# Miniprotein binders against SET domain-containing protein 9 (SETD9): the designs that were tried, part 18

Target 1, 299 residues: SET domain-containing protein 9 (SETD9), of Homo sapiens (Human) (q8ne22)
Amino acid sequence: MPGRLLRGLWQRWRRYKYRFVPWIALNLSHNPRTLRYVPEESKDKVISDEDVLGTLLKVFQALFLNDFNKQSEILSMLPESVKSKYQDLLAVEHQGVKLLENRHQQQSTFKPEEILYKTLGFSVAQATSSLISAGKGVFVTKGLVPKGAVVSMYPGTVYQKYEPIFFQSIGNPFIFRCLDGVLIDGNDKGISKVVYRSCNGRDRLGPLKMSDSTWLTSEIHNPLAVGQYVNNCSNDRAANVCYQEFDVPAVFPIELKQYLPNIAYSYDKQSPLRCVVLVALRDINQGEELFSNYYTIVS
Short names: E, the ipSAE of ESMFold2; O, the ipSAE of OpenDDE; V2, 0.75 times the mean of E and O plus 0.25 times the DockQ between their complexes.

## First folded at step 6 (miniprotein)

Design EX3 (from EX1 with W86E E91Y Y93E E94K K97R E98W K100E)
Fold by ESMFold2-Fast, scan of step 6:
Structure EX3 (fold): chain B 299 residues (1-299), chain A 101 residues (1-101)
Amino acid sequence: as target 1 above (299 residues)
Amino acid sequence: SKVIVVIEGSDPEKVREIVDRAVEIAEELGGEVVIRIEGDKVYILVEGLSEEDAKRLAEEIRKIAEELGVKVYVVIKDGRSPEEVEELARYLEKALRWLEK
C-alpha cells in the first residue's frame, strides 16, 4: 500500500495521464513537430505578425468575394455592422445589373487554388510526395513563391496546456507542438476529424461558422490549409519552408473567420486563437515540393 | 433517432478502436456525429438516423465493447422510447453542451 506521500503522487498522476505532458513525453523521439528547437541565439521571426495578418486577410477577402452568392445569403442574417461593409455588392445583386451579375457569377466559378494564384502569385496543393513511401506532400502547382511568403497553414484543433489529447495522440503523426506547449492536431481522420467538426459546429454566429472545416473534405475552401502534409527535410531534401506561430488578433473580421483552419478545443474568451503558418525560406519554383524544418525563428 | 454513447476506459487503443468504428458506421448510415473527450471518458452523440440504423449502430458498438472489455453505455432515443430513456438522452445531450464550453 502506498504511504501518504505516494497517495498524493498517485492522485496527481490520475489527472496527469490524460493531459498534454504524458503525450509529449511519449512522442519526443518519434514526431519532429514535437521536437521543435529554437537556437540559444535565436533569430527574429522570418516575417512580422503584421505581414502574416495582411497575407491572410488578402487571401480570405478574395475567397469571400469569389463565393459572394452564398456569402450574401449568410450576410442577410448577420448584424448590420458586418452587412454594411458589403452594401454596394448586395445592392448590385438586388438590382439585377446583368454585367455585374455575370462578373459575380464568373468569379464564383474560380477554384480556391486559382484565387490563391490571382491573389499571391502562386498556388499550392497536396499530391503524392516525391519521396517514395511518404504518402502525401505539398507542391507549388503554379507561379513563384518569393522568400518570406506565407505558403501554407497548419490546420487542426488547438489544445491549450493540460487539455486532454491522449486518445487523439495514439498513432497520430500530425500533432504540432508550439513553443509555449499549445498543440495543434491536424489529423484529417478518425477521432481527430470528429473532434474538429464538433468544435466547428459549437462555434457559430448565426449561420456563419467561425472556422474552416473543409480541409477535412475533398472540397477545400482555404487552399493554404494543407500544412500538415508538408514533409520534413532530410539529407536528400533541403528545407524550403519553416513553421511560424501566429495569434489571431481580436479585431480580425468576423465574416472571414470561416477561412481559419483552426479552432480551440475549449472556448476561452481571453485567449487568442493560435494558428501556425509555413513561410518560404527561399524563392520556390513551380513544381517544387515543400519541405519543413524544426525551427520557426530564423534570420 | 439519436444514439448516445459514453465510453470509459484507460486503454487508449481499445477506446480509439470503439470510437473509430462507431464513427465510421454512423457516417456510413448518414448520421451526424458530435464527440467530446474529458479525461478518460468519450461522449458521442449521433443524430439523423432511422430507428433501424440507430439500433444497428448501438448493437455494433455494444458488440465491439464486449469483445474489447471496455465500459460502454449506449442509449437510443426515438419516438417510441420510454420516458426514462428520453430523460437520460436529454441529460447526456446537456452534458455534451457543457463539455463544448
Scores: ipSAE 0.239, ipTM 0.645, lowest interface PAE 4.3, mean pLDDT 77

Design EX4 (from EX1 with W86Y E87K R90E Y93W E94K K97E K101R)
Fold by ESMFold2-Fast, scan of step 6:
Formats: structure tokens, sequence, C-alpha cells
Structure EX4 (fold): chain B 299 residues (1-299), chain A 101 residues (1-101)
């Protein structure tokens, strides 16, 4: 009976103290999913940058071609060096209206997750986690993920190490910390969502978007852009994916940038855009949930 | 018309509440919202509003700021504004235009 009063006062004291703790420090302690430690000279990559780039180009090119009727309008605004890559397909635009209507109907038959399956041999999607209290998780919905495959990307606004992220960090467990201090804010709500949308609108070339914002909506165009929902491993759930940092090279096709689910907070053409991919540590079967390790362990 | 909002505050939760409510009202009015965060200040640019909707947004933001006890500066560009507020808006407008590039 006396324990009731003391327990109530202790709970109010704990809640009061919690409100005055620095949110960045609290998020790293309470939800350490954004904390990584590896000695600066260590290799933290499981697959080559060339393998990451090849996978992203293959998927994004397939998405682009699947939506070619709409994308051909965007191509008309781009340099000849870009349009010439698609000249054979653009020639179809000058054929009879009935042919273009038939092609449009065929393009509408494939959802993004089906394009992913046709391209890589598997598909992934977010759903309710197998962990009762975790909320969302990411599952292999179709096919087989081979060891070393890129299975998802961590979306969000990219902040350089010198850029403050104070307001966005408050109550936000979705800030991924790169080894060099670059941060990626993958929160799909509140101020973080508005910041990403603002940057997406800023970095636009007419009708061409320089990043994907659909991961903030129910209609996702890049089916890989679900990495922020991958849960941390535990004693009962071993990690089957790991995080790998990737810098978008200058030679990346401009027309495919619309599928990148990341955007720099500050506009800077001299610095490459940082992305983060999740790479399979083993073969992952259909129906399995993805689990990552928020700590990087170097042997 | 364009509306420029500058939010300054030491209480991050109150600042976030003003930002969330201001963005919601601006989007309901059909405005395009651009946000920039620099240290402890939040800059909001709303464009594509009629003069009447810009005034309505500015007054609603001022009411929210007064309710929450947070300092905000709200200016309507190409609209009527006090001299001191207009001068501040011009300085802040240049910063926001650099963000847009």
Amino acid sequence: as target 1 above (299 residues)
Amino acid sequence: SKVIVVIEGSDPEKVREIVDRAVEIAEELGGEVVIRIEGDKVYILVEGLSEEDAKRLAEEIRKIAEELGVKVYVVIKDGRSPEEVYKLAEELWKALEELKR
C-alpha cells in the first residue's frame, strides 16, 4: 500500500527528468540504431562500390523504362547526350496513337515491387514486424535474396558533419550516423518530412526531380526505399543485413536520380550525394524479416 | 504573394508545434512550403498564395506564436508590412533565395 504512492511519485519524477534530457543523446542511448563505431582506417564495406552502383542502375533503369510514356516527356527537357541514349524508344513516340495507347496499358501492368522482382529475383516491402512491440518491419515478400545482394536503401535528408540537426533530432530515432559523421534523417513524419520535401522541391530541373519523395507516401516508386523500417537484431533475431555507405558518382545518369531516396540538406554539386544501402549477410528466404546490426563490428 | 516566417525559440517542442501548425494551414490554403533550419532558427517560405490568404496565414501564425509564447517574425513579400519588419524580411528573403539557388 505505501509502495503505491512512492511508485507514482517515482514515475512522475522519471517522466519529468526525461523531458529535460538532450534528445540526441537520449536517442543514441535509448534507441542506439543510429550509432556506429569502426576505427577510421578500417574497411566497412561488404561488397564493392561497383556492385552497389550496378544494382542501383539496373533497378532504376527498369523502373524508368516501365514508366517510359511519362518519362519521355521529361527527356524532351534534357540535353541531347541524355536523349540519344533513348532515341530508338523516342522514335516510337512518333508512331500512331493506338500503338502508344497499347504500350501505355502494358507499362501500367507492372507495380514497382514486381519490377524489383523481375530485375533482382526478389522483392521486399514493409509490414507489421514479427516483434510484438516494434511496429513496422521489412520482409522478403517474393523470391530469394542471395548473400551480397543490395536489399534496400535508407531514405532521408543527408546532413554533412558540419551541419546542425537540432530540431530534427528531437524525439527522432531515425537518424542514421555514418562513420565520417554524415547523418541521414529517415523520419517520414513531422519536421523531417517537411525538410525533405523542401529540398526535393529546391533541387528540381523543370519536371525532372533529383530525388525520390514517394517513400514519404503510401505509393512508393522505389521499392528499395524502406531501410529505415528494418529492425535491430537481438539474441532471438540474428542480423541478416548490414549497412553500407555509398557515394553517388558524378557519372550517375541524371534521368535516374529521381529514384534516389536521398537528398542533401545543403545544395553542393562538388560533394557526392551520400546514400546508405542494406546488404544481405546470407541468403534470405521468402517470408523472412530483415534485421540489421546498428553497431558495426570489425574483426 | 509570399509569406516569410522566422521562428526563434529556446523550447524545441513549442517551435515544432508552431512549424507543424503553420505548415498545415499553409498547405490547406494551397501554398507551397519551403523550410530551412539554421541552428536554433526556423525559416519558412510560403509561396503561391493570394494576398488575402497570405494575410490570413500571417495572422494565424501570430496567434499560435502568442498562445505558445514563442517569438516569430512574419512578413508578406509584395504586400503591406511595417518598415522594420520589411527590412528584416529582405535580409531573410536573401538567405531563403540562396537555399533555392
Scores: ipSAE 0.145, ipTM 0.591, lowest interface PAE 5.2, mean pLDDT 76

Design G2 (from B8 with E8R E10T V25K V45T)
Fold by ESMFold2-Fast, scan of step 6:
Structure G2 (fold): chain B 299 residues (1-299), chain A 94 residues (1-94)
Amino acid sequence: as target 1 above (299 residues)
Amino acid sequence: MKIFVWIRVTGTDPERVERLVKDIKKRAQEIAKELGGEVTVRVETSGDLVYIFVVVEGLSEEQARDLAERIEEIVKQLAKELGVKVRVIITVRE
């Protein structure tokens, strides 16, 4: 029945275009278009939580090891159970530091995008969008993105449904709405930027940061933290990625939390940290721009 | 300047840890306020080990060095009063 399929596509598109509209503009609306929606015939998740976790750990571990000369200093302030994971590397680092005292800048550290390529087989970065007047977009800069790969993360301050976000929502197209009412404010400017930095400063364990704040700068540490710049799909540009929600498990390694580009607005130990990843819907070639879909298709 | 205090607590029950954290936070806040600084305290558990992290910010280099010595004495005294064993590492950084 083609009428049924066309109706479903129209309803998805109509709900999709409102996912980033501030709720205040649509306050008191009973219209489901004001909220993120996943149709019954679509899944909210393309890959398992275990696959998301595995990918994030693989990338973050590689970033940690690439910057080990700097990270080894932080390890001195962490538990012995964490430090023991890296004891062999700490011995090598001690010998390396002794050599560097007599010869400056002998180490070769790769850029984060290069580590991403070495780890997952592709790199992504923000650049001027192919869409006229869209501003920024996100492109596959190297390699091939396979279907089902985590290609990006949506950075920003995480607000629970009961938490105030009125002023941050005004004129802000970078607020992502989760199905359970959780909001992520990925705006890199104004009050949103100040709020994220304040929360980041609050949540530290000694010199170790518990979240990544570099996505607010030109020197991005986690190369996945560009998801807020991914443009929406349209009739002229088909979606090649979709959003997937992910809760950081309690077993997540403490030394790798510094790469998570999300932080809770209020510290609440009863709730896991919400993240949002973008997952490839098909193989994506080098040079292609990423375009996001509000919903996922089961195939 | 910032002061980073790392405290490892061994072989103690949760009630004694909660009391130690509360007492450390109170004393650190009182001293930091005296010097015009701000205090953050976090606790993490790993098996039978408990880690307490205290960060003090907004201090001059001289104030940070003085406060670091005072915090070390306070933590050791509070641990002795509660009969718990602790290892303390204090770092002063920009």
Scores: ipSAE 0.000, ipTM 0.134, lowest interface PAE 18.6, mean pLDDT 74

Design G3 (from B8 with E8R V25R T40V V45T L49Y)
Fold by ESMFold2-Fast, scan of step 6:
Structure G3 (fold): chain B 299 residues (1-299), chain A 94 residues (1-94)
Amino acid sequence: as target 1 above (299 residues)
Amino acid sequence: MKIFVWIRVEGTDPERVERLVKDIRKRAQEIAKELGGEVVVRVETSGDYVYIFVVVEGLSEEQARDLAERIEEIVKQLAKELGVKVRVIITVRE
């Protein structure tokens, strides 16, 4: 009776449809990282949305100010209310152009990972994993990550529930499934890379970028945008970070959207942009590799 | 070829903004259909401003330039009918 076995599998499958998509599940033995299991008593958030927003704004503001010479061009396209936030800095830059000789002051700006360290007290980067055959991993390269800190972001193209993704999902271990069925494709290669770049080009207006595309390159501008390379926990390697979903609020500063490593596949946005952050489950020391769980934390 | 239309809506009644977005989307869809292209509309808020981004793609270079010359007047007319003030920037790209 094959039909009896199929009915049992279908009933079990229906209970998990909000945790993962069927075509991803068919690749379980090769891509367990794309699965997200949520226990009955689970909560989807470890820290408040206000804490996530506050952290992202602090980091992105610091990145913006670090590259102010280039960013002043973007401000020329924005409303006076946005320009007025940077009025003192714009006045200094105009005076600097008029009063200073040709000097190499721009060459003394800090690297993104150093800005992260100065802002949050730690830095992270991708490197070769401590796990055999795992390829890349993410490490704390400097400082101390305190429990409850936003330590990374999961970059990629955001697909709403039921939006077509079939070809991008084939052999792709970097598709993250949110609890509501939203998918994030964090693959930095192949068709996924082309799709993200196409969406980024679609939304770009002159110098004004609506998302970060540098996570697809060797020169990453948002040092948090390495979350897709965080390996799963194992019996020998306990999880020290967990995934948390975050919706970008409507009041998010337009000049800082360029640092968000996510872009909507759909051009008509009725839903807020979904992001996914990785949050520290304990204090994490310099030199430690980040390991995530497959499921949302239970209370 | 693609046309990017950046529209900034200067502070007004939310109901008027919603109607402007609807009218812009409808007119853009009609134009794209006539030219054999595709259109998408994105709406963003920032402080006291609403930004409407319109992308029309799948156009020839000639169609894109012709539309770029007309689209500012079309948007301004729609905004005038609703008593809404707008600023429009248009970019044509491949």
Scores: ipSAE 0.000, ipTM 0.165, lowest interface PAE 19.7, mean pLDDT 74

Design G4 (from B8 with W6F E8R V25K V45T F53W R87I I89V)
Fold by ESMFold2-Fast, scan of step 6:
Structure G4 (fold): chain B 299 residues (1-299), chain A 94 residues (1-94)
Amino acid sequence: as target 1 above (299 residues)
Amino acid sequence: MKIFVFIRVEGTDPERVERLVKDIKKRAQEIAKELGGEVTVRVETSGDLVYIWVVVEGLSEEQARDLAERIEEIVKQLAKELGVKVIVVITVRE
């Protein structure tokens, strides 16, 4: 029965949707010209790129300052204009006058999840999903997520539309497809994990990391980097977040790039790094699980 | 060139969704025939959400731009007539 076999294959592919890109789709034209049209009553972004940038900078700056004793080492490698931002804290490291401010010498003052809560008014974490068969999900563990807040980031290796991703795509439900054909491989296992770590090592400048690799470990430094575990909406669970694409601007502080949970597959310093954030569609209360959709809703 | 049209339909009567899908297929086929292109329509249901993918192939860049504008207007009109809420994203590529 070819018809029944084809329906079975369709149902398997349907299960993965934007989380899984079939290998056959990866044989698209090497230089496709892409033009995007969005109807006037629709928009592809819930919040502005400036709001996304502001949120990421606020969280990453708080994480940086929380671990300042270790960060002072990388500051020695950076331009004077960057060092001057932290000049007062560098001076305090050598003074016995303010003992509490020197606490950062061997460990962070707060856990990353606590920094997120103090910075944005909420915290999120991965746990067992409320859906019986879904495995992992992402929950609001503390506080209140207001409508329009950046609540999570989709980590992983960023592939341009012309770049090969065949082996990583096999049985991988964590490949996110951007509207322009860019792919993000958020799988924390197997070949995907090896590729991300390889790219992270390639782009390092001595002690300065250009991306966060801790989302691949049990000790996550950027607590937003759990987006790949957010389950798709269903009849039983309405969407409360949506995906929004974001390109890291050239003005992004170099010392904070270590918290970006994305890295380009190809070594191309001139292309902006693609990130994907998850933005709240409504106020989300403590204890609620996050459920995603693929499109922005215009009011 | 190819056109990829992604339509999401929210929280509506299954009969209205089936009618919308049927009307979209009919209109897409009529326009594709007019422009000498080939159309494929795929539908996927996920809970109370319905996703419709329309792919049109064999078009020039000019024809693809014209079709994109016409599809946008047609989908908006059909959604309004059936009282359903839709989100439409159209991508044109070689």
Scores: ipSAE 0.000, ipTM 0.139, lowest interface PAE 18.4, mean pLDDT 73

Design P1 (from A2 with R16E D20R V23K)
Fold by ESMFold2-Fast, scan of step 6:
Structure P1 (fold): chain B 299 residues (1-299), chain A 80 residues (1-80)
Amino acid sequence: as target 1 above (299 residues)
Amino acid sequence: SKVFVWIRGSDPEKVEEIVRRAKEIAKELGGEVVVRVEGDYVFIVVEGLSEEDAKRLAEEIRKIAEELGVKVIVTIKPEK
């Protein structure tokens, strides 16, 4: 009886092993209709990698300092070259505490979107789109976005060419296709959410996180990590942002990697981590919804 | 308890020797080992150790690093 049971399981598995063919492999070879459309004028970078890096470092540094009580614990395990950047703040933290309360954890003084506003002069957040059938959209909630500003980031799991993305691709409108074939799965639900959390846990260096997972929750730490909800432009809604690919350089501070809302699917990669930012094509006023000039997936 | 090790990349052969020996000791103690390269540093995390075994691992790694003339930072965090 065991032999018959094992044979039945093997025959059943043989029927299903080709049922879940990697759609990515098929699309790269024979299905151009499933490729992202990129206008010729939008294939080039609109701002320098140095400008992207400068903006991300400025925002992430401000977030780090806003949560310094919690971050000082992480700093205790990092090299002196990292701790020395914060030596004055560490001295104040240790000397200024009066033991009147049994406080184990200090929470941030300011909300992340308030830090973004203080840092860049604007805030963005997801809300119900102005388009009736679009669900969520992203709005400038405060301040003014100047032309050329990094407005948001496209969060999610980064898949290299030919890496499997089976069930995550089914009915998922949040897969961003990079020009080189790299995919970013920005879906905050279902299998996509489980995969990102698994990769985040895999890549943790003890208490040090190597990516931001809070974009999967209602308590977002990186307020830029809303890019997957930016709707595509239409005849009635002109594009005011565009997607730009960015590779995280080796000089990126290790203590700030916790704010990067992207993680590689395969942890043995020697390649830099791919991120995608959204860059303003014009000045964008408070109250305006963001619209991109790219489709993230066409079918 | 968890053991965190930072090794600043200098001589690749010496760094690899520290990583190899650390993995061997951690495995004997029943710990789970994660190794990552981050910029100029190699990071080792060992989880699932008793406080006693974590201290033993940390001391052994410091001795190996001193023997090889490599700078390491070793930190132990208790699990709650």
Scores: ipSAE 0.028, ipTM 0.560, lowest interface PAE 7.2, mean pLDDT 78

## First folded at step 7 (miniprotein)

Design C1 (from EA7 with V34Y R36E; at its last look DockQ between E and O 0.49; V2 from the best seeds 0.00; counts 0 for: pae E 3.1 > 1.5)
Fold by OpenDDE base, look of step 7:
Structure C1 (fold): chain B 299 residues (1-299), chain A 80 residues (1-80)
Amino acid sequence: as target 1 above (299 residues)
Amino acid sequence: SKVRVTIEGSDPEKVREIIDRAIEIAEELGGEVYIEIEGDKVYIVVEGLSEEDAKRLAEEIRKIAEELGVKVEVKIKPEK
């Protein structure tokens, strides 16, 4: 019965049209680079928020432990129970390595991508897209991404539905739109970069960074923070990832917030920090490019 | 030296062009750029510049603003 699906799409399109602030639509129409949107049909999360949180905590804890010697100032501000937890985790990791490797591998800090591989069984990085017109893409550089894995994060400044993104939206192809109308500006250049840095500076509590700003640089501390370069699927390139919204819980470890590649545009909003993760729709092999299934609304 | 730029303009494309060019010049000079946006007002702060580079940035921004017909206020302050 094809008629009910078409009515659902048309009602969704009608609700969609009313949720565009008219100026976002106008400024984006001048640059045919596609509003990244989670389809309303993807209301069903592919994985639970718990699975997303568990993955992020696992990765960020491993990054924190790998850089533990640089975390002394942060550690000084943490409760003793939290310090002891990380010391115990380091002691266990060193015992495990000594049991497996009779080799005097010096305590070399690993690269973030190597930590990602050790933690999740895969790594991802930016490279030149297989789509010549796309410029950059994201690839599985090592290992196998299993179906349902968090494979990337969409970095950037988070704007609530009624917050103006007026100047930042002009010619900006890196604005992601959530279902509720939250926007994420994943542009790493110009005004968008400066806005993100300004918010990051504002929210910083001494040594405690409340977000990652390294995704704006060549030295990425969070190797997942490349989701803004994931290209759209095409007829020749089926989607292997989807976008999923994730609200960072209030109980998120303060010492691990330094790895969150998102920051709120406004400080005064007690709203949870919105992240967007990319989730694997299938197993993805080493050397494959990531392609998302978001609808490009070409207005 | 610290440069503070205040941009007031009704044309968002012209305001954006001044912002982008101001950021570009400031980053080329090795300055740290911050921005605050309050409605139609844009505040840019550039830190870490020499007195000479601060003067250069200020003059270039004024020139761009004049060319675009946008009102800008540029203030240079010594860093404390």
Scores: ipSAE 0.743, ipTM 0.924, lowest interface PAE 0.6, mean pLDDT 85
Fold by ESMFold2, look of step 7:
Structure C1 (fold): chain B 299 residues (1-299), chain A 80 residues (1-80)
Amino acid sequence: as target 1 above (299 residues)
Amino acid sequence: SKVRVTIEGSDPEKVREIIDRAIEIAEELGGEVYIEIEGDKVYIVVEGLSEEDAKRLAEEIRKIAEELGVKVEVKIKPEK
């Protein structure tokens, strides 16, 4: 654009402040904005919010118990009724292991993907995609995924409508747009990584973590948190998962929030935290790559 | 040492280049990076640097800001 027009747009940005930042960034940068979105015909939920919640609680509880020796500080902060629940669950688990284990050593820690398999009957992981131009993809590495199962979560920082995302959105293919305009930035590099970590540190209460930051690292603690690498369907590759939006209820167990791979950009607790899960549209066999029914918008 | 960078009101693409460069250098030096964006101001805080590394980061940020014609404020403070 001509220099005169750029100066005019800059003056408008300064007058309107951050509430118009995404619009100004789009007009000033000429860089395409890329968004992922769910098609209108796919917005219906395959499973209920109660089923999503139940699955997440089951997986997160199993992950929590697997790391029990590292959870003592967190447990000391919880009500006795909650501590008693986990002590009972641990007692049942140890009783079963002792009964069946003859002259074998007890295992105290499994890898997160093994916990996923033991809990849901399948595991998933990222690897090089079967599509040469796609880079990474997500595969069913073990077991069978039944239709309607929660198979993955889309990680990242959650932005409400009109929150300032204008620098993070520049050249970022991992921006996911929810049906109501909520955005999730699933990029695990650069400014997106730093923003997520900043929000995670802001919300942390001593040893109590309010979100999972390990999806940004090489050793993720929530094995579901690989959804940003699930590729789009095509004529040659039919979708086998879809996205479902899920708002975390207020009663969500505080000790399990450490496994939620999402965090709100604003510290305002008036809105529930938005998560996005990927749900199987059919049975998915071991070795299959996941393909979703989303589109990338270039603007 | 703690490095605090404040960037005010400039071409968003130039500001983004400064942010990206600051993150790159800070990660190379092993610093912990935090960022907040408020209106037309950007705040970058890098913690866990030696005094020597903090000075290197500050010098590099000032250099790129001058090349881009962007005004920045860079402060170095001991961590308490």
Scores: ipSAE 0.294, ipTM 0.756, lowest interface PAE 3.1, mean pLDDT 78
ESMFold2 (binder alone), look of step 7: mean pLDDT 78; pTM 0.731

